VHH binders against 2-(3-amino-3-carboxypropyl)histidine synthase (dph2). Designs and how they scored, part 17

Target 1, 340 residues: 2-(3-amino-3-carboxypropyl)histidine synthase (dph2), of Methanocaldococcus jannaschii (q57907)
Amino acid sequence: MLFKTIFYQKLQKKVTTLFNLETERVIREIENLNKNNPKVIFQAPEGLKLKVEKEIEKIKQYFKQKNINIEIYLWGNTCFGACDLIDNHVKNLNVDLIIHYGHEKLSYANPEIKTLFIPAYHIFNKDEEEKILNDIKNFIEKHKSGGKKVAIATTIQYKKLLKDFNPSIILGCRGEVKEGDVILFVGTGRFHPLMIAYKYQKEVFIYNPLSKCFDKISEEEINKFIKKRILAISKLLLNKPKKVGVVLSTKKGQCRKRVFDEIIKLLEENDVNYLPILVDNISPDILFYDVDCYIIVACPRIVLDDYILYKKPIYTPEEFKLFLKNSFKYKFDEIKEDDF
Key: E = the ipSAE of ESMFold2; O = the ipSAE of OpenDDE; V2 = 0.75 times the mean of E and O plus 0.25 times the DockQ between their complexes.

## First folded at step 8 (VHH; framework vhh_7n9e_1)

Design s49 (from b1 with A33W)
Fold by ESMFold2-Fast, scan of step 8:
Structure s49 (fold): chain B 340 residues (1-340), chain A 119 residues (1-119)
Amino acid sequence: as target 1 above (340 residues)
Amino acid sequence: DVQLVESGGGLVQAGGSLRLSCAASGFTFSSYWMYWGRQAPGKGREWVSGINSGGYSTAYASSVKGRFTISRDNAKNTLYLQMNNLKPEDTALYYCAREYLEDSWRDYWGQGTQVTVSS
């Protein structure tokens, strides 16, 4: 008892300054397996892998002190979300538990191997928390006095901090924002707030909890992004593709087979030749086929963030549908539960 | 390869001034929000000041408000912190940081520059 208490106190001191990896909870879940030789896989987004490597060292040390022969593996491939399940890849290892960092469990993606999801919430000190919450409260109050209801949207890293504001949680290219006259996105980066501004046709402000500054998505910024994608789609009209590659991810939580089937049917109806391609992970180096362009049936951000890395044009399913319909009313591709 | 290199720290008497610089490379500096943090002996990391990508929105910790000014020069890929009326309590390692993007989880911090304020 005393030993365990002292050891947990030491582990807490080694938590990252930015993210709560919940070391005590991870240890507890491994102990709950009631095995002398538990087999555990750690899975993390690229930015957390080095931090998780340090966690693995701490956890190995803890179980060594208890004379428990823990067998730990770090999953070496990329992890993009809670839907990135590795069950079928590790069946032969007889794993007892998977620790999945950076996300919460998705209702439609049920792992066959017991999986503990650790969100890795951002850690703020007391002064920072107070400032962030006061900044947001002041923003809401100012807009309320102007007769405007504010809807809050955020990502998983800030969910716990913002719980009293009942935020909409945005993940990748999916998520719905609750009704409001104005939307405040609390987070980093500009993709999510820009997508939300376009999708809901409402004013979107950004509060960045790291810099503690406000900004606003401008109409010019939205127009610039949309025009760039419309231009890419318009090139299909000028140089009609003779053959397209249709790429489907086989990842259990990302295999959008229904969307893939819909695109294939549309290509057949329009007499467009195609090559169906199954991949685990999508990267530029594996797309070397004799096609004019690719339709990516996977995470839409592969197209929207990384298209410049690819030798040939790549499109989301929604973008390619605009070409087939000869329509220029842009629509973002979003991963939905019924896509599978 | 993302690099953030701080400079401009040193020893200064209470009431004095210092200007810190952070030279950024390996990424499109003008696209990222930046901030300064500090770590004093016996304390954890403390956020000091932040600035948006365009440089027109800034924020400050209450302890430095009115004394410190954050700014950036996107043409030079450089972040600045002008520190006036320094106090012994400002003694710390000062580091600049780039925001991490959602789902990437990749945080970038400089090595820091030491500021020591004598009384």
Scores: ipSAE 0.731, ipTM 0.915, lowest interface PAE 1.1, mean pLDDT 86

Design s50 (from b1 with A33Y)
Fold by ESMFold2-Fast, scan of step 8:
Structure s50 (fold): chain B 340 residues (1-340), chain A 119 residues (1-119)
Amino acid sequence: as target 1 above (340 residues)
Amino acid sequence: DVQLVESGGGLVQAGGSLRLSCAASGFTFSSYYMYWGRQAPGKGREWVSGINSGGYSTAYASSVKGRFTISRDNAKNTLYLQMNNLKPEDTALYYCAREYLEDSWRDYWGQGTQVTVSS
């Protein structure tokens, strides 16, 4: 019984998992380092960590069989997106390669340590794939018959499945969608489709590839979300802040220094005192300063998903600008290449 | 912590019926799409049925359409699968699952409940 044959059979059984971890590509990239003692860090979002742990075991066994003493570490902290680059945190470990699961490389965020990005594309069996593609084709044809062009938007995990539909890939907190009369968001979660519906003022339908069900973003849902944020902004008018904490993430993919500088200038122009705060990760427990509220210059979802967890009010830069302008025309904060 | 606990499986004769339940906790159940999958011994997971957060949109695999009915009770945080006209090929471990968010990548499958359909 040859180890390679047994190892290959084990890899083939993993094809029944929901995500393609590209194990052979990972092994090839480690081999390409051409070292007998390579040092590799594996980084994964919470939902992939246990699957990646099993991949690490297989990879260690593979290299042990080849008499290569691989030194592997699993990054223990959370990874939220391609913007979560850890090379600044691990530079002193003399790492040869970082394997970053769940994302594709962002053009504006260049790691200093060689990093392999594994998107972890969702794998469906043939029956599921056929149903998903037929459901989407039927949706497009039905709307085309009604004289409407459908634009497809999705996230990275479904990019390969949907390649023939030329989808707009939604990146973290950034929702740029190609023109269409209606938009079909293919994916999970409601944040991205809600943001897109509000931003483009078009009907947004959702196709969830896990449940194989259609849904639609309602005007009521949009209004409910926007009203909650407008109410939070309106509270600043009732009690004008005397001092504001301006928080900037130092993570390479989130350090929006241009946006930070812009908001500081606006605060100075409006005679609002402020405390500039640098953090690597933003969480409720580190925001204990003597300020009335915080402006979070990082991923906007920190504010939009988790604002209720914070003791003091937190706002996106765009939200705080609405207060300064005394405007209630809501605008989502989105990360752009020129923000840095 | 997200928990999904399936129950209601068992041994049943061909042509019989069985109702599965999935008790959800650790998240706002009413906000998530849910689905049922199954896995026969030695085979990969197969999607069976899905339901949206509001319970008004459902979908079924061709192999079970017309025989199975998915439903949910958002007040009780419970997902159901009513299985009628069961066939021996329906024998499998049945799992409920929650959609995952793009930032989590977790499919949140429960441990499953065994359904065995005898002749």
Scores: ipSAE 0.485, ipTM 0.829, lowest interface PAE 2.5, mean pLDDT 85

Design s53 (from b1 with S53E; at its last look DockQ between E and O 0.70; V2 from the best seeds 0.79)
Fold by ESMFold2-Fast, scan of step 8:
Structure s53 (fold): chain B 340 residues (1-340), chain A 119 residues (1-119)
Amino acid sequence: as target 1 above (340 residues)
Amino acid sequence: DVQLVESGGGLVQAGGSLRLSCAASGFTFSSYAMYWGRQAPGKGREWVSGINEGGYSTAYASSVKGRFTISRDNAKNTLYLQMNNLKPEDTALYYCAREYLEDSWRDYWGQGTQVTVSS
């Protein structure tokens, strides 16, 4: 008892961590397995892996002192989202628990091995929290005074901080926002706010909780992004593909078999030869086949962020459908429950 | 690899000024919001000031607003913090930071440059 109190107090005194890795909750869930030899896998996005390595050392030390022989593994492959469930890959290890960092469970992606999702919420001190909340409240009041309802959108890191604003949680693969006259995206980066601005045809403002700066998505940057993708699709009209690679991710949350089947059917109907390719992780070095381009049935961000890294053109299913339909009304590829 | 190197710290009398610089390398500087933090002995990290990708939007902690100015030169991959009317309470290690993007989780901080304000 005393040891647990002292250990937890030491963890709480760490002032340099940006993310709440919920070490006490992780320890509690492992203890709840009620085993002397529990087997646990830790899975984290690349940017959290070194922090999680330190967590693993703390957890090993804790259980060693409790005379519990914990067997811990760190999942060495990449992890980009809650859709990266590894239970199918590790069934033979007789794992008791998976700790999945940086995510919340997706409703359409159910793990078969008990999995604890640790969102890794950003830790702000009291002064920062007060500033962020006041900045957002002032923004809302200003627009309310102008007769406009503000919808709040954010990412997982800031969900807890913003809970009282009833935010829509945006994922890289899915961006649904609750009704409002204008949208305030609270987060970092410009992809999510650009996507929702285009999708909803509404003004999107940005509040960055790290820099504490306000910004706005411009029509110019939306047009630049859309025109670039339309140009890539237009190249298919100039050089009609004779053979395409259709890449399907086997990750449980990305294995969109119905979307894959729809694309295959469309290719067959249009007499386009194809090579179906199953992959766990998509990278440039595995796409070396004798095809004119690839259709990526996986995370759309692979196409939108990383297309320049690939030797041959890559497209989302929605982009390739635009080519087949001879239509240039751009639509973002989003992972939905009915895609599987 | 990403590198952030601060410079410009030193000893200064209360009421004096210092200009800090942060030299960035290993990433496309103009694509990231940047910010300055500080840590005094025995205290946690404090956010000081932030600036967006283009340099046209800035923010300041209440304790430094009106005295500090953040700026950036994207052509030189450099972030600046102009500190005026310094107070003993401003004594701290000052470090620059690059935002992490939501799905990357890659936070980067410099080693810091020491600012000591004598009274």
Scores: ipSAE 0.821, ipTM 0.948, lowest interface PAE 0.7, mean pLDDT 87
Fold by OpenDDE, look of step 9:
Structure s53 (fold): chain B 340 residues (1-340), chain A 119 residues (1-119)
Amino acid sequence: as target 1 above (340 residues)
Amino acid sequence: DVQLVESGGGLVQAGGSLRLSCAASGFTFSSYAMYWGRQAPGKGREWVSGINEGGYSTAYASSVKGRFTISRDNAKNTLYLQMNNLKPEDTALYYCAREYLEDSWRDYWGQGTQVTVSS
């Protein structure tokens, strides 16, 4: 009984984080403030919060040993991405520095408070790195032998690992990929590769660096998705909405004011009554108004991934435009720099 | 709450076989890729095998290729690892893990099941 307890205790201690939280970089940035009793807020996606808590403890200990006082907070609310900045929320606290984990800065989302972005790269051991890189190399060579150029796309977690492939980094809901006959998406999930496949109308392969498995977005999968959304749009054609909620997010990276204004104009031109709604966080429970449907002027993923959770139909701006134009050529909504 | 519970480990002689199971709960199992890892005493975590969401794509570490077979039953929310021709070098704590999605950063793994291969 004693041997099991000691082994369990030792295993509990090495919660080896899968992510590089760049502790030293964070400490240096705080030191560089050259301020007595700096106020620092740590913001992290839900899955990183507990890991960040541990980092905070380390950082506190470091400064304590140096007899430097520091005021530290963990942001307890959402962090959906680099689009979800908290600078406006903490204006009244005179914060000196925000540490934002899991993302890179977006060009169209500028915090007013100094913010350090920590990408939180996935940490692979050497053997895994070698395997992943070799698998990708082999994939590229295979297609090259067939006369096809492969474009690599990935997410921030694997940017450093894949640096030699010069990958396109998928940021948020925007899928910009460099030129290629075939696209290899390196990452997890199916949302990004599906989005890319539809956008570029090209074959998109998937390599999951965690499972080390290859996959592909099938035409069937694309069509299935499109059909679902077209069906949703078609319902509007059958039953024209009398009143539409138009929801604009106040999040800096999602507050697509130009898109909002365009939508409002279109509604007015088509004599559709509307309710403009401002929100920070969009959720099913806050959309209970006497409208027939909602246009979500925020992250498109709210509609595309979570539409089933809402009691009334929700649409992206692009989807609703299709309705107004009586078009069935589906267009993926994405956040663009010009949307703001 | 997401739970991953491994079972099927034990003591086996070299050349023997074991079948590990991982019972998953608290999430849509069929929507996630899964993988097995192991940790030998005094060594770091090692990736062993992976399987995609649908179960039709699999991958193996070079050290276990041809000997181990990963599979899944999405209806039962269970991940499997068939281990044949076991070697002393395979001695480790074996754990199952779920992929994390880049939007959530939620990584999950079980407590593991001990596999000991005697000479």
Scores: ipSAE 0.863, ipTM 0.962, lowest interface PAE 0.5, mean pLDDT 92
Fold by ESMFold2, look of step 9:
Structure s53 (fold): chain B 340 residues (1-340), chain A 119 residues (1-119)
Amino acid sequence: as target 1 above (340 residues)
Amino acid sequence: DVQLVESGGGLVQAGGSLRLSCAASGFTFSSYAMYWGRQAPGKGREWVSGINEGGYSTAYASSVKGRFTISRDNAKNTLYLQMNNLKPEDTALYYCAREYLEDSWRDYWGQGTQVTVSS
């Protein structure tokens, strides 16, 4: 259909966002369902939802102009990452397709409903792309001249831009970095490079593709962050909990049942009373039980980013293990394939 | 509410100078990298300059390097762009932006301040 091609080109010209939502690809995949009145759900991270709302309006207009019936829904709850699949919530709705923005398919979180992953890569203009790639190439060559191999780590937004550097893609729930003497984190924010610097005990530099500035993670920043979490663990040592809530997320990519069972066993071995809790979405308002603290067996970023929102202390499984060992050698919790 | 408010734009003759300000509120200003962009009539958006959280690392587009200086005052929650030796091609709507962070995907932009450079 030649009209479809021209239509898609016109849509791209009229609708521009910071992120590539791949409107043409979404429309094509819906059409390829070859089904009358297909049922499609759109899922997105909170920060993309308003942009996706407008995307849905454009897609509705496209199908309306074609006189094609379609049922479109926006998933209204928060999407916390690539491991936040909604299959279990919508099984009884006979959904034909889920459009999942801001992530790519994960090997350990397989959807049961046909899902199209739209990474929503950041759109850089030609001059920006050239500057970013040249800055990174120069950084790599500078270190190579000094005998140092540079490993590139980044986040999903920049994966396509950096494809020729074979980057490791860092997730809040899981982050592995390829071999290197130093690490260059290409992305925004300081948490990921801080975590990587601590985990690997290597120099970590930052290149921010938005500000286009270089930076380096300092030992002082690492120590400040680690000290804060160690102090939280120390509270358990000073006032040992009588009863602990152990929370397992049922979200397919976060349901670390093996880790949950391990924590339960450790609590029983140490004669600590506990309440095992199953939830889908972890939030402060649903954790109202009569316990002294919670161990959150889910994505570690729930604890590290959101702990201040909770009325009771919350800990990762690794943090609680440190308490039991009376250890101050901090270890970041991560989701791994063998956790399930 | 995150808010970015630009000011300091106006009409200047070629070769002149102008200082733009961006007042930030609703977030911890010193925790975010910031940048300036511009959009000339009939043109797409153009990245101009960036600065890291602490203000000690800066970067510039080749078209403005040596003429523009980005800075920030974290105590006053204000981002600046000093523009010297202005050229007619610098005519644009200038806006400040706060970086989005991973997994939040929330980008923030000011409304912009117009800079017009006459020959």
Scores: ipSAE 0.781, ipTM 0.938, lowest interface PAE 0.8, mean pLDDT 87
ESMFold2 (binder alone), look of step 9: mean pLDDT 83; pTM 0.848

Design s57 (from b1 with S57Y)
Fold by ESMFold2-Fast, scan of step 8:
Structure s57 (fold): chain B 340 residues (1-340), chain A 119 residues (1-119)
Amino acid sequence: as target 1 above (340 residues)
Amino acid sequence: DVQLVESGGGLVQAGGSLRLSCAASGFTFSSYAMYWGRQAPGKGREWVSGINSGGYYTAYASSVKGRFTISRDNAKNTLYLQMNNLKPEDTALYYCAREYLEDSWRDYWGQGTQVTVSS
């Protein structure tokens, strides 16, 4: 107890952003395996990998002092999110526990190997917390006085801080927001707030808890994004594809087999030739086939954030359906429970 | 390869001024919110000031409001902190930071520039 607290505090002193990696909870879960030789895999998104490396060092030292011979591995491949379940890749290693950082368990993706999900909440000092909460409270009060109910949306990093505001948590590429007249997105980046602004047809404001600045998603910004994707889809109408690569990720949390099957059926019904491609990780260097374009059946952000990195055009399933229907009513691809 | 390099720190007497600069490279500077933090010896990290990507929204900690001004030059990929009416309590290592994106978790902080305010 006291030893653990002092031990963790000493090891964690650094001049970097602090995330709550819940070292004590991780240790407790490993202890609960009740084994003298537990086998544990640590999995983290790229930005947390070096911090998780330090966690592994702490945890190894702790168990060495307890005379427990822990076998630890760090998952070395790219991790995009909560949908990156590695069960199928490591089933032959007889692993007792997977520690999955940066995410919560997704309801549609059940791991076969026992997995502990650590959200890695952002740690703010008390003065920062007070300022953030007061800024948000003042925003809500201002809009309430104008007769408007504010719905709060955020990402996993800020869930604990914002608990009292009953926030909608945006997970990966699935954004469901509770009822409100306007939405305040509390977080960083612009993709999620832009997607929810378009999806709900509501005004979306942003509060950035790192800079402590307000901002908003403009109609111009939404229109620019949508027009760019419509232009990419329109290129298919001008130069109809003769052969399409249909790429399915084999990762359990991304293996959207129902969506893949639906796309294959639509291609067959429209007499479009295709190459089905199974991959573990989707990257530009593995998509070198003799096709006109690719439909990516995986995390939609691979298409929406990274399309410029690919040598040939890539599309989400929803985008390709717009081409087949000759429709210009854009729809974001979202991972759903019935996709698998 | 994201780099943030602070400069402009030094020794100054109480009531004096300093201007800190942060040179950014390896990313599209104009697309990210930026902020300044500081850490005094034996104290925790304190957020000082923030600025949005376009430079038209700013925020300040109550301890520095009215004395410090944050600004940015997106054409030069540079973030600034103008510090006026400095107090001994402002003595700290000052560092600039870029917001991390919701899916990246990458915290980008400079190495810092030391500000020492004598009385």
Scores: ipSAE 0.723, ipTM 0.914, lowest interface PAE 1.1, mean pLDDT 86

## First folded at step 9 (VHH; from s26 with S53E; framework vhh_7n9e_1)

Design d1 (at its last look DockQ between E and O 0.73; V2 from the best seeds 0.81)
Fold by ESMFold2, look of step 9:
Structure d1 (fold): chain B 340 residues (1-340), chain A 119 residues (1-119)
Amino acid sequence: as target 1 above (340 residues)
Amino acid sequence: DVQLVESGGGLVQAGGSLRLSCAASGFTFSSYAMYWGRQAPGKGREWVSGINEGGYSTAYASSVKGRFTISRDNAKNTLYLQMNNLKPEDTALYYCAREYLEPDWRDYWGQGTQVTVSS
């Protein structure tokens, strides 16, 4: 029925794309493999998978029209970040190329299979782009008039939009920010700006490019967050653990073996029994052992975002070190090159 | 299940007013920035207005500034758009949206409510 087809096409035209999946670049890179029947795996964050499914259909159609055979798979497991490389999981499949959406390559996580990273930059229409850039320019000028230099921090989705501001790109696992008297975080969510405000002891403002609203991280908000984690650590001070699960992620970007070994040594020095546990994806359902708590040697966001979901208390390596030192000066855990 | 349901649209003569509502469920409403967008048939979406988590910071597109007011009631999990002095150019499907966050990147939009402004 032609009516159903036209109606379906109108509905699809109403759906605007938020992210640039760089279809032409992906096709070009597959063609550049110069292979008969190349094997390609597509990997994406959970919320992008349906959009990537549609990308796969476009790419299949392109190669079908050229009478070129291609073997395409979608990686079905969740991709949490650039640290989530799958090459060890699929090495026996003779994969020629992995397409990794939503991230850039990390300096400390090197894929062994050829991997194309597609950042999936957020697409703004021209009116939105103009407003966002003008809002940020005005903010910078207002602070410059007060004698203050503004450092811009953002996340990967907005890197291209903000290129002329020379932004620091903030990851959930690492929050390095360039020099400035105040910091403007351009992005969504309050975790990154809160972490930055605490780490650098500087004013951190927020510009949300979706709502286009300004905000500021308050001292009360910082203290409330830190208090929650200090209280979690105080449970260990009141009831010293007899046995601790020490969890190491095998993901290349999270496999902080040096940190793991340091924690094991500290546990041995303090005569605390432990269970060393290897996992690829950390979730509440796989941590069911007879321990008093877990130390999660992986991405710090696992502890800080999800601790409520676990039946036993979970801690970052830095939080556990605070317990051992009887320190109340909270320190955010971060992934560093020396951790591996 | 995250759900956003718009209401309050309809047919209005130019110069009139409408108040749009967006009922939110399936997430902690007060923890997310929200925004309104609109889309006329055959055109891309247009950002209209945004509001922060606490409701004290707002922003407007130049085409609606001074005529539209965004607000939220976090106790009722509801986002509002008061639309005054409506023009035929405001005719569109209006939708509310919740910001996406890392690591999931999932965007959430309502189905929309139609606003038609006649001359």
Scores: ipSAE 0.778, ipTM 0.935, lowest interface PAE 0.9, mean pLDDT 87
Fold by OpenDDE, look of step 9:
Order: sequence, then structure tokens, then C-alpha cells
Structure d1 (fold): chain B 340 residues (1-340), chain A 119 residues (1-119)
Amino acid sequence: as target 1 above (340 residues)
Amino acid sequence: DVQLVESGGGLVQAGGSLRLSCAASGFTFSSYAMYWGRQAPGKGREWVSGINEGGYSTAYASSVKGRFTISRDNAKNTLYLQMNNLKPEDTALYYCAREYLEPDWRDYWGQGTQVTVSS
């Protein structure tokens, strides 16, 4: 009875790198500091942290071989986007360089510490690239034959792949898309395409480069969303708030101080009592104050995506303005450069 | 914790059929697009088929189009791949994967199930 010892070869989960972390570029940037024992902090979205850890090991090894000392840290807290900069958090550590993965620099969010942005382009094999590009080309041609111009929008990870289509890059909570009769969003999830659809009040087609599936945000879905938010606003009309929490994020890319001041002024003009609240991270558990509702002066996604998680109604600045104006024409809230 | 567990692989003769399943847990399954990939011996990972969140949109690699059918049951948190008219070239480790979403960027795939097609 030969007990075939099934050597369960622990298939070492070869962490297939789906993203280009530009290791050489990072190393060059560190070298260019021309500093003895440079202090470098790595910041990454949650899903990239483990991959970045591996990169850190590679980088450490590289400098060790060169007999160069380097002090490296992995940022252990949040990275929600390019709006979530950590320079203010680490100013007391005399950091020389921050490596920020997954995003590009926002024009209205300027770190005080030198920051290298690594977009983390998605790595596709040639067959996938060809399929994706052909699918998009076919989509464009189909609409062109109908006399329609297609505008392409995407996120940073697909910018390089879609370069020939001259895509609009959706950065943060800003959904600016170039002119077109039809909008095709190339990316994952529904948030960005919904945002675009709400902004432009038109259907948005979706192509997911991972599933290679087409989808769309329909007019019906847009209307459903708007209806829900209008209903939320209408509740304020029925029951005027006596006191409003006004929440301002301290994150550089979300600290919309001008918008905050505008809201405060409007509340004062309308004789609405308010509580100004400063926070770094906004969450349901930290909003427990004796107010009737909150105005969230931060990323509009907090309201649009997570409003159901909050015990009291939360509104975007634009939504609350609609209440004050007794308007039912929904206006999508987005972060703008002049908000700061 | 997010888990993807594939099953249904095995040895089959050319022209035969298999149905793969991927049991998903640890996340809202219906909120994510899913896809199947495969890796043949000595080859890189290959995309096979994808399906959107609602299951009404599907896509296939040219090599499997007309033979494979992807589906999902969101109530059961399960992804399926019906493979018909299997060919020796289809021999590979098949894995299911979840799309990554902003802002988390978490990508997940299972350990895979071996499919071997004999000539």
C-alpha cells in the first residue's frame, strides 16, 4: 500500500503584479535626492499595500547592495486618492520624499513634501490589450456609423493603454469629459460612470477592461438616483432643520474652505443654527452631534455613496443649497479648483 | 476575509464538458464584475470570460467563444463557467477573479481548479 505522499506543493501565491509600480523610476527619484540616509515614505491604496511592501523590499535590497543607507516607511493609514495627502501628517519626521501609488497629482492638492506619483498602470498581456482596444474601436465605429461622436473617459490605470483614443482622465471626484454625443467610460465599478452620468444628465456607456463587458448607466438609473436625492432634500422642506452640522475635511484635496464659507454664510442669512466640524476622515460613527442633518464639505462621494450608513441625513453643499433656494433642479456636487 | 474557491475541474476527454463553480465570500458579490482566467503549463495567465455585476453582460476570449458560457447566481454568491466541446488546448488551471474597485484597489482571485483535456 504505497502511501503516495501527495506533496501539496504550496503553490506560493505568486502575487501576479497587475500594476506597474515603476520600481526603477522610484529608485532614480530616491537617488536624485543626493542625500545621505534619505527618509522615504510609501503611500498606497489598501489593495496595493502588500504589493508596495514587496517593492520596498526590492528597493531596500538595491540600496543595500550599493552601501547606501535609506530610511523607509510604509504609510499604514488610508489612501483614498490623490486628495488624501500625508505631508501634513509627517512634517515632524523630516521626510525627504513621499512615493504615492495609484494616482496622479491633483492641481488643487499640493504636498509640501516632495511627492512622486506612480499611476500604477494596469498590466495587460498583448492578447488582452488587443481585445480591449478592438472592443472599444468597434464601439466607436458602431456609433460613428450612426453619426455620433464618442468621447472616451477612463481612470489613470488605463491612460497608457487608451492613449490613442485621447481619453479624458477622471481624477478624484471630478468627472470632466471631453465633448461627445456618446460617452464611454472605460474602467471598473459604477461610481465614475454614475458621476459622469449625473453631471451631464445623459446615458453613459461602460466598458470594463477586466471583465471585457459592456454596460451602461441608463436614463432610468439616473432619474432614480435624482429622485432619491430630491426626496431627501424635500424632507428638509417639510421639516426645516433647526441646527445643521457643517463638516469640513482637513484633507488637502477635500478641504473646500471656500465652499464651507459659502455654506456658513447661507446658513446665517437664513437664520439656521449650525455646528462647524473639522475632521480628517469622515465616518458615520464620528457624526453623533445634536443636529438635524449634516452638510458634508468634502468628497461628494461620502454623501452620494454612503448616505444610507449615516443615522442622520447628510447632504452635499449643492443639495443643501437647493433646499435653501426651494429648487428641485438637482445639481451634482463636485470638487472644483476654486473650492479651496 | 474575501475568499474565492473554484471547483468542478477534472480530467475530461476531448469533446467533453465541465462546469466550473466559484464560491465567493467576504464581500458583496453582486457589486462586482467577475471573470475567469486560466493558466496553462509554461504559459502566462490568460483571460477567458467575464460577466458584469448583474449577469446580463458577458464576454469571451476568441478561443472559447461559442463553447464556454459564463453565468452567475448572485443569490448564491457563485460564479459559473460551463465548458463544452473541450479541447486539449483548454488544459489549464482555471481561476475566478474579482474586479478591483477604487479607492480600495483590492484584486482577488482563487487558487484555481485544474482542467485537463485528453486527446
Scores: ipSAE 0.893, ipTM 0.968, lowest interface PAE 0.4, mean pLDDT 93
ESMFold2 (binder alone), look of step 9: mean pLDDT 86; pTM 0.870

